# Ledger of designs, part 5: VHH binders against Putative polysaccharide deacetylase (cda1)

Target 1, 320 residues: Putative polysaccharide deacetylase (cda1), of Schizosaccharomyces pombe (o13842)
Amino acid sequence: MYETRDLTGNAGKPVDTNPWPNNSKIAVSFVVNYEEGGERSLLYEDEGFETFLTEAGLMPFPNRPVRERSIESCFEYGSRCGFWRILNLFKKHKVPFTCWAIGQAVEKNPVVVGAMEEAGCEVGSHSHRWINYEGVPPETEYEHIKKSVQAIQKASPSNSAPRSWYTGRASLNTRKLVCQVYKDLGLPQPFDSDEYNDDYPYWVADPLASKPGAEDDKGLLIVPYTLEVNDMKYAVAPGFCNSDDFYTYARDAFDVLYEEGLEGAPKMMTIGLHCRLTGRPGRFRGLQKLMEHITSKEGVWVATREQIAQAWSAKHPYKA

## First folded at step 11 (VHH)

Design m6 (from k6 with M114F V116Y)
Fold by ESMFold2 at other seeds, last read:
Structure m6 (fold): chain B 320 residues (1-320), chain A 127 residues (1-127)
Amino acid sequence: as target 1 above (320 residues)
Amino acid sequence: QVQLVESGGGMVQPGGSLRLSCAASGFTFSDYAMSWVRRAPGKGPEWVSYISSGGGWTRYADSVKGRFTISRDNAKNTLYLQMNSLKPEDTALYYCARSDLTKYRGTSSFSYHFDYWGQGTQVTVSS
């Protein structure tokens, strides 16, 4: 699968047909990462405490085999307060988001799944733990993928399995493993967001097909994500220092893509959020401003990733 | 109470075929990865094959690749091993074993970590 890289894409050419409903000039996917309870901790028999995307910056002597309650407490703010603050904003504006939900986090706080479904949001899977899967054996990663799907489905009042997938810190086996788990569970193939490389969805060959282009190759739709228009930059340096940094960057990215859409090249944009980061009041102001900006424009389709995938597939079906 | 019961062993000539079964009870079979492990006379346990809890991901020891096929029927709570082109060195007591592979402790070496085993079924490959 990764023997070569596709450095070409569409070679700068817009797609022939606007896939977005109502001739929209941009499709906007807000993503809320729900990770709290899936992160590294000795409580979960990990080798150390979580050090990624925390309030603490560089920590002295990382990877010590101790619990760091201050970090755990900051994650708990995300599940206790930040998630709800963000959800309420989306309910107020009557637009949906897609959630990347960590299976273990859902098991430890299942009420969030029902709350998101009631609000019209999509609950996708972020795998079972919030860890780097590169070092996890494929046999274990298979079981994590399956467990995350089952945890989300079990917590779902409608018994819905996730249709959208994002691992993040994935292995070279992850994409094939995800497709295999969905096939084994008798579920439709998920939409894969473990790419960051385009402003359009795009098709790749089905990893489970006998070979690319064969009769059994039904394709796999990639719906790219972002590490750039993403509030994770509050927690890395040099990143966002205040909520205006986040707002102005995301607004400018939106305006560029919106203007391209007005000129005949309507694309998609993703905005990545974390409950424990943007859920803090001082950072939340940036999201409020961005929401007001985006919802004030005509021809903007704020949609779930499943909706984007379906609209794309209808106009640009896979050609094996 | 976890119970694993192997069956289908017997005596075959070299080049023959045999199909082993393992009936599982006392747990949710479809939640667990399963393996076949064998013990030859005078030797310790040797891992033979693994299958994921959903059935779609498998691994084989080099000594059996291309000859053995592991499968499972989660509706019937049964694990299978199809053994073709049998050799005298395949003579062993064959066990089915359960793994909880969702636990990962950051070790640098992978282990199936079998927590329950059956009593085994004897396979003898001899002229």
Scores: ipSAE 0.677, ipTM 0.884, lowest interface PAE 1.7, mean pLDDT 93
Fold by ESMFold2, fold request of step 18:
Structure m6 (fold): chain B 320 residues (1-320), chain A 127 residues (1-127)
Amino acid sequence: as target 1 above (320 residues)
Amino acid sequence: QVQLVESGGGMVQPGGSLRLSCAASGFTFSDYAMSWVRRAPGKGPEWVSYISSGGGWTRYADSVKGRFTISRDNAKNTLYLQMNSLKPEDTALYYCARSDLTKYRGTSSFSYHFDYWGQGTQVTVSS
């Protein structure tokens, strides 16, 4: 599948037709990662404790075959406090986010799905565990993908299956496996966010088609994500030292894309958040400032990834 | 209690076909990956084929690729093995087996970890 790379994209040319409603100059996707309870732990028979995107990442902490309750406690802050603090901000401003929810985390705290649906937010899937899926056998990854979809659907008061997909630490098999699981469950293909390479959604060939361009090729819509306008940078180097660093970087990214939209190239922007990171009060201030900045501008569409995918598909359908 | 019951075996000439069935009960069939495993006379178990819990991801041993097709009907709680172009070396007792593949154990080698087996159905390919 990945035998070649698409280094060209649109070759710097803006799309011909603005896909965003009300002639908006930018589509903004806030993403909340709900991961708490899916991370590595000996409690779940993993080989060690979690060391990625933790407070311990600021103090190098070699993975060891023990439990580290301090790290687990920091994750619990995300599910107990941080998630709710972030959700309440979006409710007060009456704008939505997309959540990527880890299936096991949902199983352990299902109330978050209903809370997000009530607030008008989209609940997508982040697979079943919060682990590196490179090196996980495809047979196991299949079952994780399916289990995550079912866990989210079961927790959903509307019995809704996730329409948006992000694995993050994916394998070369992930994209095809995700599409296969959705087909096996009789669900519409999800929108895939396991790319970081554009400010527009774009189509690729359906991984399940007999070959690209064949009659059975219905396409797969990519809705790119980001690792740089992302609060994970509080927990990695070089990263954000304080909430003003996060705010300034995200504001500047927004301003650049907004100005490009005013000049005739309206694009999308993603802002990645983690409950246990931005949910801390000192970091949360940066998100509050960013929300005020974005909502002070005319022609801004804050939308779920499903809404962005639908608006894009209506104006730029797949041509097999 | 978990029960797996194979059927559809018999005696067939080389080049013939058989369709094996495995009736499952006592668990949610659609939650589990399934496999066929065979045991030829004087030999230990040999994995034959695997199918994912949803039915769309399959694997085959090299010795049967292109000749055997695994499938499942989750509404009927039944696993199938269509065996075409049968050879005398396919003579064996055929079992269906269940796996829980949701655990990942780091960098160790992959294993199906069969937790339940049926009693088997005999396939004999002979003149």
Scores: ipSAE 0.693, ipTM 0.887, lowest interface PAE 1.7, mean pLDDT 93
Fold by ESMFold2 at other seeds, last read:
Structure m6 (fold): chain B 320 residues (1-320), chain A 127 residues (1-127)
Amino acid sequence: as target 1 above (320 residues)
Amino acid sequence: QVQLVESGGGMVQPGGSLRLSCAASGFTFSDYAMSWVRRAPGKGPEWVSYISSGGGWTRYADSVKGRFTISRDNAKNTLYLQMNSLKPEDTALYYCARSDLTKYRGTSSFSYHFDYWGQGTQVTVSS
């Protein structure tokens, strides 16, 4: 995979058929990352403690071979408090999100899956651990992918396997491995969000096909994600200082795409959230403001990634 | 307790075929990656082939690539090795081996980390 880059996409041309229901001007995907319990720790036989997307911005010895309970405690806030605060907001506004759930995190707190399903949210997979998979052998990554799917399905009251996929810090093998695991488990082909490069879903060749364009090429739908309309920017630089920074950036991104939709180019937008980050009360205010702004507008479809994928593929089927 | 029992070995002429089986019990077979490992006379163990827990990801040693096919039937808790175009250098005791590949520390070198082995089944390729 990835021998070439597609720098062209649609070459600036809007798609010829609006795939969004009710002639909506924008499809909005809120994403909640549930990662708590999947992060690096000596408790899990990792080589050190987690240092990515934490409250500990500057530490003189960030990768010491010890446990850092303060960092673990901040993650625990996400699972104990932040997740529930965010879920309650979406229930109040009666709109869904898609969750990227880490398999190990689900194993350690399975109740969150049922809570999300009851609220009408989609539970997708974020693989088994919250680590950088670039250095993980494909043999191990295969087993992580499979374990995450099974953990989520086991925790699901409806026994539903995740249909949407996001690894984040993926390897060059990840896309093919994910498709292979789903095939081996007899599950429908997943929707892949390990791209950040468009405001539309789009098709690529099925990684499992004998060759691109062959009779066995069923396609793979890409539903792009975001690293910029994402509360991770509270914890990286350059980033958000306060909740108003998050709100105004996300609002402005929404307004631009909404206006493009009014002019005949309806697109999709993703907003990435983390339980331990936006779940903090001071940051949560930004999400509240954004939700109020988005839900006050006509012609806005707030949907799960599965719903977006299904609406897109119905109007823009894959052509091998 | 974990048990792996190989069968299907025997004598065969060069160019012939043989199919090995490994019956697994005492654990959830479909949770584990599996390998075939062989020991030729006077030599240490040589990894032959690997298959992922779901069956769809495989690897082969260069010495057997294109001639051997690893497979598994998770409903029957059985691992297989189809060996075609056999050569005298394939003569060995063939073991079924289990790996838990879910444990990985990011900077560690990859290893199959075989934790259980069978008793082996003898394959002899001779005229």
Scores: ipSAE 0.666, ipTM 0.880, lowest interface PAE 1.8, mean pLDDT 92
Fold by ESMFold2 at other seeds, fold request of step 18:
Structure m6 (fold): chain B 320 residues (1-320), chain A 127 residues (1-127)
Amino acid sequence: as target 1 above (320 residues)
Amino acid sequence: QVQLVESGGGMVQPGGSLRLSCAASGFTFSDYAMSWVRRAPGKGPEWVSYISSGGGWTRYADSVKGRFTISRDNAKNTLYLQMNSLKPEDTALYYCARSDLTKYRGTSSFSYHFDYWGQGTQVTVSS
């Protein structure tokens, strides 16, 4: 896998003039990352404290083999306050999101899974730890993937295993390992979001098939994610300075895709959120404005990634 | 009490086959990666094969690749090693070993770090 790159996609041609329910002109996936308790810490036998996507991670504080309680405290705001503030907004507007849930974070605060299910949201997996898996041996990554699925399923009131998958900082082995774990657990193959390269779901060959196109190739559906319409831009440079920056960028991305849908090329859009970032009141205003904008439009389908995957695959089944 | 009990060893001619079993008890078998390790006369331990906790990810030492097959039945808490095309150099005491690989945290180095072993079962390949 990855011996070649697909730089062509659909070559700018419209994929489908009506892929979404009710003749919708755009499918919108809000994603809430739930990472709090999965991040690096000496408490979890890591080599140092977390420095990525923090309020303090851009300051000149070199990572050291110590705990940094101020960083841990900022993550705790996400689980204690930010998650609930965001969830309540989605309940108010009666639209769902998909969660990328870190397995260890779920183990340490399982009530969030039930709260999301009650609200009609999808709980997907973000693997077990919130770390960079690029250098992690396949043997260990396998066990992390499996542990995250089991943690989410155990916390689920409906005993549901995650149907959607996103690792983020993935290895070249991740896609095959995820599929292998789901097969070993007797679960349906997940929808894979570890791509950022299109505005439609698309099929790739099943990583577990004997070869692409073989009789055992059941395909793998890719549901692309985003690193740019994403509140992580509050914590990287150059990024968003205030909530208006986030709102205007996300609004403009939505408007472009919505207009393309009106002209006969309906697409999907993802908006990435983090409990500890957009959950802060000053940033939260941007999400509120975006929600009002999106819900004021006709022909907009706000859906979970599972719902988007199901709608797409029903009209575009895999052809080996 | 973690217990690992190997069986199925014996004497066999070169080119023959044996199937080893390892019965596990005292822990949740399906949560752990498992390995076979062997110790030949006058030599230290040699890792033979690994299988993931779910059964779908395996590795083999170069010396046994293509001849040995590791498998597990998590419903029966049993690990297996099917050994085909046996050679005199396969003569050894074979151990079932357990690893908790979830403790490996974000480094490029790898070690199985076996925390429990069985008593072993003897395999002797002699004409």
Scores: ipSAE 0.664, ipTM 0.876, lowest interface PAE 1.7, mean pLDDT 92

## First folded at step 13 (VHH; from m6 with S30D)

Design q3
Fold by ESMFold2, look of step 14:
Structure q3 (fold): chain B 320 residues (1-320), chain A 127 residues (1-127)
Amino acid sequence: as target 1 above (320 residues)
Amino acid sequence: QVQLVESGGGMVQPGGSLRLSCAASGFTFDDYAMSWVRRAPGKGPEWVSYISSGGGWTRYADSVKGRFTISRDNAKNTLYLQMNSLKPEDTALYYCARSDLTKYRGTSSFSYHFDYWGQGTQVTVSS
């Protein structure tokens, strides 16, 4: 797989049938990344400390074989404070999010899964560790994928396995491995969000099929994610300096897609959040403003990724 | 106590087939990747094949690819090796081996990390 690239998609043509309920003009997926406890640390036998999406920000951090408690402490803020601050906002507005949950982070703080389920949120999987899987052998990645599903299911009061998947820093084997693990566990294939390339869900061939288009090809639904309407930009360059930067960028992206929906092309939008980043009070104000903007509009469907996938599939089934 | 007990070995002619079994006990079989390893006369251990803990991801040594099929039945705690088109070079003592592959360190060479294996079952391919 990945031998070729699909640079065409729909060639700029909107889909013919609005899949969103109540003739909604946009489907909005808020995503909360729960990564705290899965990041690199000598405590977990990693070769160095975590340097990605930290409060150290724009300055390169030499990776060396020590623990950096300041970095670990900032992650702990996400699990201790930021997660709850964000969850409470979504409960106040009575709209759900999808969580990308790292399996190891869930093992170390399982209470967050029940809290999210009680609030009507979806708990998807972010694999077992928060690391770059490109260098991880496929044999080990298989076991990480399986362990993350089991960790989330074990922490789930409803014993639910995740239906949505995002690795992020994935290998070329990741998509096939994820599908294989779900098949081996007797679970329906997850919805795959390891793409950033469209404003619509779309189908690809089932990576486990004998060949694309064969009788055993059940398809795999892609629900694209985002690296740009994403609070990670507080921690990368060029990025957001303050909460108004996040708010205005996300608002403007929403307004463009909303207007396209009013003109007959209803699409989806994703907004990516991290507990340790937007959970900080100064950044949190930007999320508060965005939530008020989005929830005040008519014809907006704020939904989990599973709900978006199901609505899409009902109107746009896979055709092998 | 972890136990791995191989069976199904024997003597066959070149071109023949055998099916090896490995009965596992004393641990949660579904949590572990499994391998077959063989030791030919006068030689050290040679890895033959691997299967993931869920059964769906497999690898084979080049010398057996296309002829051998590894499988597992997690409900019965049993690992299998179907060996077809056997050659005299396949003559060896065949071991069932267990791996924990969940740990990864970036600078360590990949290895299957065999932590337990059985007594082995003899396979002899000769006229």
Scores: ipSAE 0.630, ipTM 0.867, lowest interface PAE 2.0, mean pLDDT 92
Fold by ESMFold2 at other seeds, look of step 14:
Structure q3 (fold): chain B 320 residues (1-320), chain A 127 residues (1-127)
Amino acid sequence: as target 1 above (320 residues)
Amino acid sequence: QVQLVESGGGMVQPGGSLRLSCAASGFTFDDYAMSWVRRAPGKGPEWVSYISSGGGWTRYADSVKGRFTISRDNAKNTLYLQMNSLKPEDTALYYCARSDLTKYRGTSSFSYHFDYWGQGTQVTVSS
């Protein structure tokens, strides 16, 4: 796996069969990252404090062996306030999101899983810690993946295991490890979002098959994610200076894909959110504006990643 | 009280097969990665094989690849080692060992750090 790159995809050809319900012109996936409590801290035996996607900006001297309470406090705003503000907006508009939930964050605040389920949202997994897994031994990453699935399932009132997966800062082994853990737990293979490279789901060979195309190759569905229509841009450069920057960029991305759908090529779009970033009142205005824009349009399907994966797969089954 | 009890050792001729078992009790078996470790006469411990807590991720020492197969049955709290094409150099006391591999301290250096061991079962390969 990854021995070559797929630079071709569909070569610009539209997908022939509209998979979206009600002849929708676009499928919109809102994603809420729930990371608070999984980030780096001396409290968790890490070597330093968290420096990524904080209010403190870019930190040129990482790995200091101290706790930084101001940064921890900013994360706590996400779990204490931002998550709930965002959840209430989605409840008001009666549309769902998918959550990337960090297992350790769920263990430390399990009530969020039930709240999301009650609101009709999907709880996917973001692995167990919010760290860079590129350097984590595969043996340890296996146990993190398993622990995150179990933590989310334990916190779930319906005892639901996550069906959607995103690591983010993944290793080259991550995809195969995730599939192996799900198989070992007797769970259906997850929908993998550790790609950023298309406006449609697509199939790859099952990482656990004896070889691509073999009789045991049941495929793996990729549901791409986004690093650009993403509120992380409030905290990176070049980025968003205010909520109108986020709103206008996301609106314009939506309008382009919506127009392509009207012309016969209906696609999917993802919008990435973080509780501690967009949950701040000044930034939250941008999400409110975007929600009003999207929900004012005919032929828009706001759905969970599981719903998108199922609708797409029903019309485009895997052919090994 | 954690207990690991190995069995299935014995005497076998070169080219033969044995299956070792390790019965686990006193802990949640499914939560832990497991290994087989062996000690040949006059030598220190040698790691043989590893299996993840769920059973699907495995590793083998180069000296046993293709000949040994590690497995586990989490419903029976039992670890196994199927040993085929045995050689005289496989003669050793074989131990079942447990690891908690969830710790990560910001380093890429990896160690199994076995926290509990069984008493061992003797495997002797001779003509």
Scores: ipSAE 0.659, ipTM 0.874, lowest interface PAE 1.7, mean pLDDT 92

